# VHH binders against Phosphatidylinositide 4-phosphatase SAC2 (inpp5f): the designs that were tried, part 12

Target 1, 352 residues: Phosphatidylinositide 4-phosphatase SAC2 (inpp5f), of Danio rerio (Zebrafish) (Brachydanio rerio) (a8e7c5r167to518)
Amino acid sequence: YKIFMDSDSFYYSLTYDLTNTVQRQGELGKSDQPLWKRVDDRFFWNKHMIKDLVDLQAPQVDFWVIPIIQGFVQVEELVVNYNESSDEERSSPETPLQEPTCVDDIHPRFTVALISRRSRHRAGMRYKRRGVDTDGHVANYVETEQLIHVHSHTLSFVQTRGSVPVFWSQAGYRYNPRPRIEKGERETMPYFASHFEKEVETYKKLVIINLVDQNGREKIIGDAYLKQVLLYNNPNLTYVSFDFHEHCRGMKFENVQTLTDAIYDIITDMRWAWVDQAGVICQQEGIFRVNCMDCLDRTNVVQAAIARVIMEQQLKKLGVMPPEQPLPLKCYRIYQVMWANNGDTISRQYAG
Short names: E, the ipSAE of ESMFold2; O, the ipSAE of OpenDDE; V2, 0.75 times the mean of E and O plus 0.25 times the DockQ between their complexes.

## First folded at step 4 (VHH)

Design c18 (from k12, 13 letters changed; framework vhh_3k1k_2; at its last look DockQ between E and O 0.62; V2 from the best seeds 0.00; counts 0 for: pae E 5.6 > 2)
Fold by ESMFold2, look of step 5:
Structure c18 (fold): chain B 352 residues (1-352), chain A 124 residues (1-124)
Amino acid sequence: as target 1 above (352 residues)
Amino acid sequence: QVQLVESGGALVQPGGSLRLSCAASGFTFSRYSMRWYRQAPGKEREWVAGISSAGDYTSYEDSVKGRFTISRDDARNTVYLQMNSLKPEDTAVYYCAAGRYWLTELEPSEFDYWGQGTQVTVSS
């Protein structure tokens, strides 16, 4: 069912709108309309190709027009089994007693899915310039949705990433080039505001997680971002900075826990979308917008860490995971691979 | 399947410079973070420098910061370590390692690929 280009970048579903989060689909409600008429325009990758079919104005063509996203989709079924952490060894070289367990059917199971949808604005090779443009769109804008499915429950947590919304660039081919600001503070303000006006309209509240290094080469970009946030002065924006270089020295990415601990109450108050047979149980009350310079590796690590906190809360709330234990190591490994694949795909699409 | 081959190790006087290379094969190089480690005689292997898979994040051990520079060339499947202002305490076997972005923090060593090492000696 999946459409695969030479880079495994494009996805579709015959019956499910991949362009919209669970929450947005709930807000749209029931409709007889074809999927392509209900899409989130930001992520409707094949929009221009569909125009020719729409111009035919044949009603039956509508149900054959399938929205496509550029991004990433991965779905995994996980088993909550703490016995796999045992230090069991083979009992004999000649008579192995280590048998496969057949108790998986009695352990809780859940489905985790990751859907990243790339904005069609500033997509493609010609849009590799950093920052914001004169339409208020940012480079490398991706909405990532993490879904949990258990029985009839569907839970969803959404984050965004995108370039620092000022006008900036880095010279092309030098190793570790220094970034520069292309427009002054006053010239930038209307476009910065245009970007966040659209974000606030869509998500209501934003928590900015700025991972740009606070010293050295990246400082000029981080300073510009903070200045614009202060000038914009919107009560629906919360600004958080995290010195990724200092805390994750030695590539010890587990130290992102310092950040998630510090903002734990903000994460908890954000909540998530929860839908079951009865309908919408709760909604996500805003969104985390995470960035580094290119919104690639550092951003992906932090988003995975925030989403992990939410996933554990969701699984504990559903009784799938006991409240006093961490997630089983096998589940964490699969989770990490899933987010690594997400990061690889986003990086490949951005580099072109 | 996976090969990491370090080269460029040599005997150098204090204050000198050296460039190490690590050529990779048998995996999709652009999907891996690359790291340099070193091991002096009788000591544990220690991390020296790292570069993320997209190349947008680098990190250095404090004793080498400002003197060493890690870089990568995905077209050549090679990671480099430029070492300047070398000191006798930099004497070690230098190893190149590859790991998936997040996996090496929680995964067994079977997901970290290692080279055989290249000797760097800084003497008077």
Scores: ipSAE 0.147, ipTM 0.601, lowest interface PAE 5.6, mean pLDDT 80
Fold by ESMFold2-Fast, scan of step 4:
Structure c18 (fold): chain B 352 residues (1-352), chain A 124 residues (1-124)
Amino acid sequence: as target 1 above (352 residues)
Amino acid sequence: QVQLVESGGALVQPGGSLRLSCAASGFTFSRYSMRWYRQAPGKEREWVAGISSAGDYTSYEDSVKGRFTISRDDARNTVYLQMNSLKPEDTAVYYCAAGRYWLTELEPSEFDYWGQGTQVTVSS
């Protein structure tokens, strides 16, 4: 399949449903329905065309509507190679077994793809109103899917991000003013519940990763979130708070490993979607819902770190990567650039 | 062609304020995290403050937290450091640095681009 960019940050494909994850496509089964009838409404940005074409009684309307997402798509082919340079081989001829030098024939390869789907609900730029609205939609809601492809195997891991689902706002245009809670717990609960009922219906179980600062101006939002989660008391929700500011002080983002180590069992138990020519091998059981205030840089760092842990598990399971080695440095550099591009694109769409 | 140019350094009395500016050119400023470092005579360069590429994350060294504020104006390709309640120990050359924050953590180097610095002196 071929993925096209229809101007900056809009993507479509004639043959692949960009609105659905691999797992949701499998759940829809073998369908003879045209692509636009199978799409996930949340990410179907040109949905209005359906009404217009039906109203016109256009012939073969099913072939005229190509679903378009807003977000990000990047695909890379990576080579699992732990050697740095051929120049070093000339200086170290001591190895009795010569290491292969032809990467194309010798080293395992895999494709990694990153797809971010921005919700069409609350689709505007960052403004004073954040959080949840009266329809249960949250600001800056994005579903991000990481795909690994090796031979006939397709593996998928999905995460979401979105604003803290209480009623809150932050006025101001140049200086960072104090955020405000706009509604109390009782008034908030129906909309908070509406948001999470839909999330649980779609993803079954949610692990909330809250990155809002635990001290200072952001604390009021984090406190409101935790209190609302506790009052809602849904056994399908797990709440994790990580003091990103403390652990990543000095912008030492490698310290997110403290979080991924602490939740390693949760990450591993969640698993991933896995499909082969024979069909479904396993399913992802739950989803991480990651947030900071605007769900931009901190959220992107943490999602990338979680997705890397999953990718390394997937590659080791497929025999593409040795069980006792970390991801090769060259692969990790390309991987970080992919996630940086993802973050930059999402922030440009939301923050301006 | 790629340049970071700091300005705003001056002699100021204890308790005073200064605003440092760092004007960037020759790269896509909005994609880069920005940091301020300082170096006093006979001491190693130390990190002071940082702001992420989207501007939604800021971090400060403990000794300046509450006194200094980092901000960015992507329309002007400029990062700022507002320094309040200045102390004699804040005397240093202040450097602006820019980097693709993920890659700088993977690489031994701190950042891709550095400015020439601006002198801040806090004295009686």
Scores: ipSAE 0.416, ipTM 0.731, lowest interface PAE 2.8, mean pLDDT 81
Fold by OpenDDE, look of step 5:
Structure c18 (fold): chain B 352 residues (1-352), chain A 124 residues (1-124)
Amino acid sequence: as target 1 above (352 residues)
Amino acid sequence: QVQLVESGGALVQPGGSLRLSCAASGFTFSRYSMRWYRQAPGKEREWVAGISSAGDYTSYEDSVKGRFTISRDDARNTVYLQMNSLKPEDTAVYYCAAGRYWLTELEPSEFDYWGQGTQVTVSS
């Protein structure tokens, strides 16, 4: 598929629906309907721009309307090679890793794609837009899909991020302003429920990974979130708290492995979407909804860590990676750059 | 050319306050996590504080927690270290370092960019 970039934030494809996951595309099946009628409305950013065209009710419009997403897209082709010396890879993180040109036919290859889709609902800048609204939309809602493609096989793993779905704000522009709750628990309940009812409808089951500090200024938001989860009492919601600051002190993001190890069974049970020429092999049975306060750096690190676990499982299942071995260092570095770019892009879109 | 330039170092009395600045140029500042290190005479360089690229995450070494605050201004390509309640033990050359926020496992020698340092002396 061909993907085009408009400015730094908008993406479209003439041949691929960027608004829908592989799993959703499978569920929609083959349709004679034009692409713009099959899009996920949450991520259809040019909907209003095409209003006049749609109002013409002309069949020719179907050809001209291309759905545009705001978010991030990167595609990389990776080669599995365990013999490559670690020394060649120390290129500047800003410089795309020059792939060794020696395509030995002996090493398995696979394509990785990372697609992030930002919701057009409740769009706005951080510190100006936080929490949930009366429509059940949350600030900085992003669906991120990691795709693996090998031969005729396409595998997908989807995660989401979004602001804590209570009414809260963080006033001030400087230096970690104190968050405050804007509405009481009882008043918040219907809107919290509205948000997650829609989420459950879309993703079946949700595993909430709340990275908000369990101590300090952020605690009030974390407590409010947990309280709402308990009040809502939905069996399709699982709540996991992980104090990122506590576990990753000293900028040791590798300690996120403590979380991924703890939820390993949940990850395994969730599975992923897998399709080939014969059809659907398996489906993703739930989704991780990851949040911190801004849903930026901490969230991105955790999502990347979870996605890495899945990717390794997928590649092993496909026979691309041997059992009991980690991802080759070169692959891992490219993977890290992709997620870093994803994080940077989402941050620019939300933080300004 | 990539540059990190620290400033604000001075001689202060115990209990005093100081604000360090590190001005960055020659790279996309907003994409990098920023860190402060310090090196006292005869000691190894030690990590002091860090802030993520978007500023969503900060961390401090135990000895400075509650006294020091790291912050960043992306519009000015500058990272700051507010130091309060300074102690003689805080005397050191303070260094600013930049690295991609995703590559946090890097050793100090592997960071992308380092400043030349600024001297902080706490003495009665």
Scores: ipSAE 0.590, ipTM 0.836, lowest interface PAE 1.1, mean pLDDT 90
ESMFold2 (binder alone), look of step 5: mean pLDDT 81; pTM 0.825

Design c19 (from k12 with K98T E100D S102W W104T D105E T108E Y109P Q110Y; framework vhh_3k1k_2)
Fold by ESMFold2-Fast, scan of step 4:
Structure c19 (fold): chain B 352 residues (1-352), chain A 124 residues (1-124)
Amino acid sequence: as target 1 above (352 residues)
Amino acid sequence: QVQLVESGGALVQPGGSLRLSCAASGFTFSRYSMRWYRQAPGKEREWVAGISSAGDYTSYEDSVKGRFTISRDDARNTVYLQMNSLKPEDTAVYYCATVDYWFTESGEPYYDYWGQGTQVTVSS
């Protein structure tokens, strides 16, 4: 299949449904329906075109509508090659150039794809009011899917991000505007519940990773979130708070490993989607829902760290990665750049 | 090759102000967090300030909070440190740094790049 970019942040494919994860495509089963009838409505940005085409009585309407997502797509083929240098070594008269010897010239290869899908709900102009709205939609909602493809195997791992689903706002007219809670817990609960009922229906179980600072101006939002989760009391929700200020102070993002180590069992138990020619081998049992306030870097760094743990588990299961050895540095460099590009693109879309 | 080049270090009087600049090259600057460190004679290198890749998060060491401001200009591949109300205790060589997390030979998510430093002296 081919994926096309129609401007810097819109993507489409003539044959592949970019709006659905691999797992959701499997759940829909085999269908002879055209692409636009199978799509996930949350990410179907050109949905309004269907009405216009129907109103015009356009012939073969099923072939005119190509689903477009807004977000990010990057695909890379990675080679597992442990030769320290892929660059040519300089020859010398006394010591002729000796090419590094490999057991063979065929190395394991795998494709990594990263797809981020921005929700069309609340995707308009920036509002002072953040959080959840009266329809249960949250600001800055994005679904990110990481795909690994090896031979006939396709593996997928999905995470989401979005605003803390309470009613909150920032003043916006001073340096470092202070956030405020706009509604009490009782008034908030129907909309908080609406959001998580939709999430549980789609993803089964949710592990909330809250990166809001536990001290200072952000604390009011974190406290409101935790209190609302406790009052909601849904056994399908697990709440994890990570003190980003304490562990990653001074841009020490390397300390995110403290978080991934602490939740390693949760990551492993969640599994991933895995399909081959025979069908579904494994399903992802839940999803991480990662949030901070408007600090997009925190969320992206944490999602990248979790996704890296999953990728390594997947590659070890496929025999592409040795069980006791990391990937070549070149592989991690490309992977890091993909996730950095993802975060940068989402940040631009949110900020306008 | 990755290069970080600091400039702006000078001799200033207590209570004075100074702006340091760090010009970056050899990598996609807009996708990396940037940090400032300092080292006084006979002391260990100390973290001073940091700014996220998107610029939406900044952090400071407690002794400089409210006096120093970190900022970045991605169009110019430059990070800045605005230093106000300087004290003799701020005398140090100031270093610009970035971290390439997820890229280490040891499997640790850390690989740092450093500039050569710029000398700031606060005395009368």
Scores: ipSAE 0.000, ipTM 0.378, lowest interface PAE 11.2, mean pLDDT 78

Design c20 (from k12 with V99I S102T F103W W104D Y109F Q110E; framework vhh_3k1k_2)
Fold by ESMFold2-Fast, scan of step 4:
Structure c20 (fold): chain B 352 residues (1-352), chain A 124 residues (1-124)
Amino acid sequence: as target 1 above (352 residues)
Amino acid sequence: QVQLVESGGALVQPGGSLRLSCAASGFTFSRYSMRWYRQAPGKEREWVAGISSAGDYTSYEDSVKGRFTISRDDARNTVYLQMNSLKPEDTAVYYCAKIEYTWDDSGTFEYDYWGQGTQVTVSS
């Protein structure tokens, strides 16, 4: 499937539905309906273009409306080769490498794809008022899907991120002023509930990973979030608070190991989507919803760490990775660059 | 009452420079982030540049990055936009804004006050 960039932040494909996860595509089943009729409306950024044409029921709409997402797409083929030099990071090879037609029949290989889909709701807003709105939409909502492809096997793991779903604000652009709570728990509850009812309908169970600082100026937002979760009392929600600033300063998987070790059973029990030629092998049972005060660097580091644990479980299950040792450093180097690019792209979109 | 008065617009040749000023009154200027917007004929109003309340963070629309500089002087209740390397595409009426957002909106900003703006024309 060829994936095209219409600008630095918009992606489309003529044959693949970028708006739906592998699991949602499976749930929709096989259909002769054109792509635009099957898309996830949350991520269908050019939906407005079809309003007049849809009213006409014209067959031409089926050929000319290509769903576009805003977000991030990167695809890499990785080779599991423990004999390659891993001492130095190389931005360009000494000798020009052959293009993708060269095959290594000796070593296992797999494809990693990373797709981030920014919600069209509340998009482009980053001033003073964040959090949840009266329609139950949160600022900076992004769904990120990590795909592993090996021969006929496609495996998928999905996470979400978004603003803390209370009514809160912070003045200015990255000035770092004190955040404020704008509404009490009673007034907030219908909109908080609306947000999570939509999330539960889509993803079944949610594990909330709260990365808001437990001390200092961000504490007011974290306290409000926890209190609202407890008052809402939905058994499909699990709340985890992680003191990010005590454990890590950047994309270092070792520094977030305390969190991933603590929730290892939750990660494993959540499973992943797995499809082969015979059909669905298993499904993801829930989703991580990761938040910081503004869904920037902290969220990306934590999501990358969780996704790495899942990738390693998937590759061991497929026999691509040995059970007793990590992947070659070259594989992790490429993986880290992919996740860094994801984080940088989302940060740019969040900043406006 | 809130008042914002823009000045400094002129006719300039491509590659030229202009400095726009916006004098603010009727509110505590140092408490608010300030913005510059522009509107070309037949187009909607577009955000150009922003500056935080403390002046320690600035932001710009991609087409003006590296060419425009926003600054503020809280003692004079004034925000400035220094425009360098002007292009014909920069031709517009430039507006200064203090923005308030309400939850009743569909994601639009309610502005306390908009002046008449100041016309910048870059000859092609």
Scores: ipSAE 0.000, ipTM 0.097, lowest interface PAE 23.1, mean pLDDT 75

Design c21 (from k12 with S30N G107E T108G Q110R; framework vhh_3k1k_2)
Fold by ESMFold2-Fast, scan of step 4:
Structure c21 (fold): chain B 352 residues (1-352), chain A 124 residues (1-124)
Amino acid sequence: as target 1 above (352 residues)
Amino acid sequence: QVQLVESGGALVQPGGSLRLSCAASGFTFNRYSMRWYRQAPGKEREWVAGISSAGDYTSYEDSVKGRFTISRDDARNTVYLQMNSLKPEDTAVYYCAKVEYSFWDSEGYRYDYWGQGTQVTVSS
């Protein structure tokens, strides 16, 4: 695969469909259709170009229109190596020296790709209307896919983020402006339902992870969200609330381990997409939908932590990592940088 | 389709040197880690040396560290084992192995293919 960046915000490939997850590409099956006819419309940012070319009756349009996403793409090749100095610092002091085991200096390699796709719906600065609109679209909607490639195996895990899907607002130019609810539950329900009906159709089951503070000025948004979820009463929605007491900029990955431990069974039961030369091995059954109000850093940290748990399970299942060892420190550092770059890019797209 | 062919084994005196070669075919050589093993009469097969797919990492069994060097030539699809300061205890059949990951066996690494081996004898 060749992936190009047309600007600091946009990515495209001549051969790979960046708008669809591995699982959605598998569901669509093999197609002889041009790339732009197979795309997920939510993430097809240059769609207006095809309309103009078709309207002008340009028959060669199939060869001129390359689908472009807005978001983030980073690809890294990682080496599972426990023999480097950094990895040796974490070695057990109880390992006997006089009984050397067969040490495998065959260092497994795997590719990690991180793709974030910003929805073209509600694209714009966050300073005005927030939440859901009358078409059921939410502000700040992004689909993030983590891909693992080893030999003939491709594994994928997908998460989403977006604004709390009620009608709310706050002043964008004041420091810490107090949020306001713009519509009551009855007026909100058709649009709330529209949003989640589309999500359930696409992802089947949703685990909502709400990171909005349960106290103080953010409480009004969190309360409105929970009340609307309860009134909607959809069995395909699971609601989980985590109240982070730390300022979002100071949070480290280690600080979210309690959260990932608490939802470990949910993470494991969701599974992941897995394809090889023989076809589909398994599918992801559901998705995490993560949100916060003011701080995008919280959402990014939580998604990174969940994705790391999944990646370690995937690598152990592939025999790339031993079952009783964590990811090597060098791999983990590169992984942290990838997710930090993802968060920074998404934040810039919403702030400016 | 995958084939590994070892060569270079010989009778040498203690303190001598040998270079073993393993010619690989039937797969994209530069994408796989390679390993050398040896088996002495009446003993189990033991690991000797390994080299990563990119050639940037190598390791060795304690008894051969400083004496043996593993290397690869991706243009020739060949992995080498340079053996110096040979000892009678190094007498064994040496095998080349291509390493595969197994998603059916999460407990470790699976070896797809073994070569036929090449005999090294260190004796006066």
Scores: ipSAE 0.000, ipTM 0.110, lowest interface PAE 19.4, mean pLDDT 75

Design c22 (from k12 with Y101F F103L Q110T; framework vhh_3k1k_2)
Fold by ESMFold2-Fast, scan of step 4:
Order: sequence, then structure tokens, then C-alpha cells
Structure c22 (fold): chain B 352 residues (1-352), chain A 124 residues (1-124)
Amino acid sequence: as target 1 above (352 residues)
Amino acid sequence: QVQLVESGGALVQPGGSLRLSCAASGFTFSRYSMRWYRQAPGKEREWVAGISSAGDYTSYEDSVKGRFTISRDDARNTVYLQMNSLKPEDTAVYYCAKVEFSLWDSGTYTYDYWGQGTQVTVSS
């Protein structure tokens, strides 16, 4: 069975629940319900089809409804090979009657999957209207899950992105448009709180990474965000501000190392989901919520950097990556292409 | 259809050796990792050994490390378990399993397809 994609970046699978993270699927694992009854409705883009089929009393509704997400899916198998010229001898079937060799730890393999799920709430919101709405939904909300699969082990790390959850707007058709705050702190608080209460319920703890420029036209949004976080005073929220313009001029990946070094302990303490055939071994205890203001790919670069740190920790713990040596360059090249594809796809969906 | 057929189980004395075989059909054998599991009466089925699709990585349960060796012959679509220095505690039905790729399954976990099993008895 397969995962399918159409030209508008909608993905579906006949058997795999693309709407739920590995951790959420594990939490639902006691259910023998059909796939469509177990999906996360935030990411269930064809949910209306079920209503129509149920209303029509269609006899085979369980066979007709295939859950569809909008976002991104890419899966790659990576080989940890520090000496590419030495692997042909072991894998080549040149001599069919050779006895098995007992060398079993030369070239470990692992699968990386990247799944981004765009929220169906506030899809197609006008270019002027951003932030939070009166239902507590934020514009451009995407959940991104990075999966590592090695033998029987599946490891998952989840991050989210979305608009700064205050009431704000920006004219999208003007040269260098100035954003503005539409409501005061008091009027904003019920909806800001509603958004983060839902996030805490789903993800437990949130580390907010604000990538809005600390100077210039974007500062007004960053200032509003920080003031609202302080007024809300929820101990499950940690706020980190990073001036992307200062540190990441030209969008170079290595320039975000300053951020990942600064939050290394936070990254490590968050952990990751880990499952095998027996069940859940570990859980992720929180998420990074990375916010963007404009159409730049800043959020994607930061999420990729955090996810890379996690992947390296996971692979070292599984014994497929040496503790003092980075992965082969070919592995990082494939990884970087996966994350670039993710960012490009989400940017197209956000722009409309 | 996926089919796994285990063979090689027998009655052996403590300290003896056996080689179990699992003949696979109905899928592209060389693209899947394979596992051996065992189940003694009244106990849970436990994982024994695993081998990667390329055969270059193996893993073992602690109680069998150094005594058991898993291997594969992709030309014959067969996975093997060489069991040395057998102990009475190794007495169980041994099952071969195809590891289902979790990212293509609707499940939350890696699912295995098992054969009918082969009985190994270690006694004097």
C-alpha cells in the first residue's frame, strides 16, 4: 500500500492515518474503529465527504472515505556509509553461492519521513487577515512530524508553526506593507488563551520561538506577542525570541546553529516519541511552536535545524550514528533537500 | 499473499545446536527486514533476533547474544537462525516474521506477519 499525491499537494493513504502523529496514533491504539473515525479532524480535509455519505446512508461509507491531508509527505532511506567504495563487496550478488559473512555493523540504514499537515481551519483566509480568530484558530497552522524508522523502532518528533495569535493584519499587495494590531490586549486575551489552552491540551508544553524581526516594521507584532504571553502567565509556555535578520542573512542553514546551541537543553529535555512492536517506549513532552509573519522561509530553516539536532540524538541512541562523528555528507544532502521541499510546498500553500 | 514457512525444530540435548529456516513467498524478500520470535506455553511471545533488509545489521535479545546467529539468503528467499549452546529455557515454538513497514501501514506500530512456527525442545 502507498501514499498518493495530487497536483495541489493533497496526500492520502488507503491504510495509513496521515492526520495523526505516531504518538497520537499510539494513544488511540486500543480502538478497532475504521481509519476515518480515528483521524485528527484539524487535518482531515475531506471531512465534509463523510457527512454527505452518512446523510445519504451509503452502505459502504468505510470503503469510500479516504482521509486526505493538505501538506507534504516525503520518505527517504539513508545509508550510514563513511566509505562508499567498500560496500559493493557485501551487497553485490556477483557470486550466488557465497556463504554469509558475519560482518553486521558496517553500513546501518534508517528511514527518514517528513509529514506536514496544514490545518483545514482558516484555510484560504484573506491576505490582510492573520493571527487568531474568534474560535481560537490561527492562520497558516501546520504540524510537521519527522519520523526515523530503524528495524522495529519508529521515532517521531513534532513541531508546529502558525501565525502570531493576536489580532493583526498586513496588506499583502503593497511594497513593504506595515503590519498593524487590530485589537487591544484585553480584547485579545480570551482568544489568545483559547488557542494556547487547545495547544497545551494537545502538546502539554510549548516553547514559542518568535522569528519576527526585533527592529523595523515587524517589531510591532513581536512586541504584541511578548506582552500577551506575559499577561497570560501560563507556566506551560516558554518564550524564545530570535532575530532571524541578524543571524540568518541569506537563509544559510549553518547560521541557525547559534539558536540551536542556545536552546540545546530545551531541545534535549523535550525528548521524542519512540515506539516498537511492543508499544510506546518514550513520549515527546512538549513542542516547539515557531511563528512566521511574512512569506519568507525563516520558520522552515529553524524547524529543520531543531529536527536535525533531534535526529542526531535519536540515531546516536539507536547506535546507527557514532557519538563523536556527524553523518556522511550524502545523508545531510538528502535531508536538506527533504526540508527544502517541505518549505517550498508550505510556502506555496500559504501564499494562495 | 504473504507466506512464511518455518522448519528445523527438533528435540535436542542441552548444549546442542539447531538451525531453523524460514522460507518466504508472496513479497519481495530482499526489501524487508526479518525477525525471529519464540513463545513458550503460558508465556508471551518474545522477540529473539532481527536482520536488516540488506543483511548488514543484526540485533538479538540479551539472553541469546553470543549463542544465536541470524542470517539470510536472498537468492533462496530464506532467513535462518543458527542456535548454539541450547538451554532448557530456549524451549519454545519459534516463529519467523516479516516486518511490516510502519509508514505504509494504518497502524501505530510495526506489524509482523508470522508463519505457523516450529517447535524447539531442549531436554535430556
Scores: ipSAE 0.000, ipTM 0.137, lowest interface PAE 14.0, mean pLDDT 75

Design c3 (from k12 with Y101W W104T T108E; framework vhh_3k1k_2)
Fold by ESMFold2-Fast, scan of step 4:
Structure c3 (fold): chain B 352 residues (1-352), chain A 124 residues (1-124)
Amino acid sequence: as target 1 above (352 residues)
Amino acid sequence: QVQLVESGGALVQPGGSLRLSCAASGFTFSRYSMRWYRQAPGKEREWVAGISSAGDYTSYEDSVKGRFTISRDDARNTVYLQMNSLKPEDTAVYYCAKVEWSFTDSGEYQYDYWGQGTQVTVSS
């Protein structure tokens, strides 16, 4: 499938449904319906075009509507090569039997794709009101899918991010505004519940990773979040608070390994989607929902670290990565650049 | 080729203020977190302040909290360190660094690309 970039941050494909994960596409089954009738409404950015064409009784509405997402797409092919190789390192006349067919035939390779889908709900700048709205939608909601492709195998791992789903705001009349809670727990609960009921319906189980600072001015938001989670009391929610300031002080992003080590069993138990020519091999059972208050970098770093753990497990299962050693450093450098590009793109979309 | 050029260092009286600048080139500045470090004579280089790529997260060494402010201007590819209420113990060469991180199983240290530094002296 070919994926096209219409402008900076908008993507489409004539044949592939960019609005649905591999797992959701499988759940929809075989269908002869046009792409736009099968899309995930949350990520269908040109949906208004459907209403206009239907209202006009347009005869070929199915032909004229191509689903467009806003977000990020990057695809890279990675080669597992633990040694420096040189195009000029060939057999001398004294070793004529050492004639490999092709350097690429020697080393395993795999494709990594990263797709982020920004929700069309609550799009644009948030001046005063953040959090959840009266429709149960949250600000800055993005679904990120990491795909691994090797021969006939496609593996997928999905995470989400979004604002803390309480009613909160920051006053814009100060240069460093302090966040405020706009509604009490009882008034908030129907909308908080609405948000998580939709999430549980879609993803089954949620592991909340809260990166809001546990002291200072952000604390009021983190406290409100935890209190609502406890009052909601849904067994499908697991709440994890990670003190980014304590563990990643001084911008030492490698220290996020403390978090991934602590939740390693949760990551492993969640699994991933895996399909091949024979059909579905396994499914992802749950999702990580990662948030900070107004921090885009914290969320991106944590999601990248979790996705790396999953990728390594997937590659070991596929026999592409040795079970007892990491990938070559060059593979990790490309991977980090992909995730940095993802974070940068989402940051620009959040700011406008 | 990554290049960082620090400027703004000077001799100042205790209680004075300075603004350090670091001009970056050779990479997409807005995509990377930036840090300030300092090194006093005969001491190891120590971290002072950091700012995320989006500018929404800042961090400071405890001794400079409330006195120093890190900021960035992505349009000018520049990171700044505003230093207020300077003390003699702040005397050091100040360095700008680009943050790169690695998720290797070996727990590799991140590699920072350092500039040439700018001297700050707080005296009498």
Scores: ipSAE 0.000, ipTM 0.302, lowest interface PAE 13.1, mean pLDDT 77

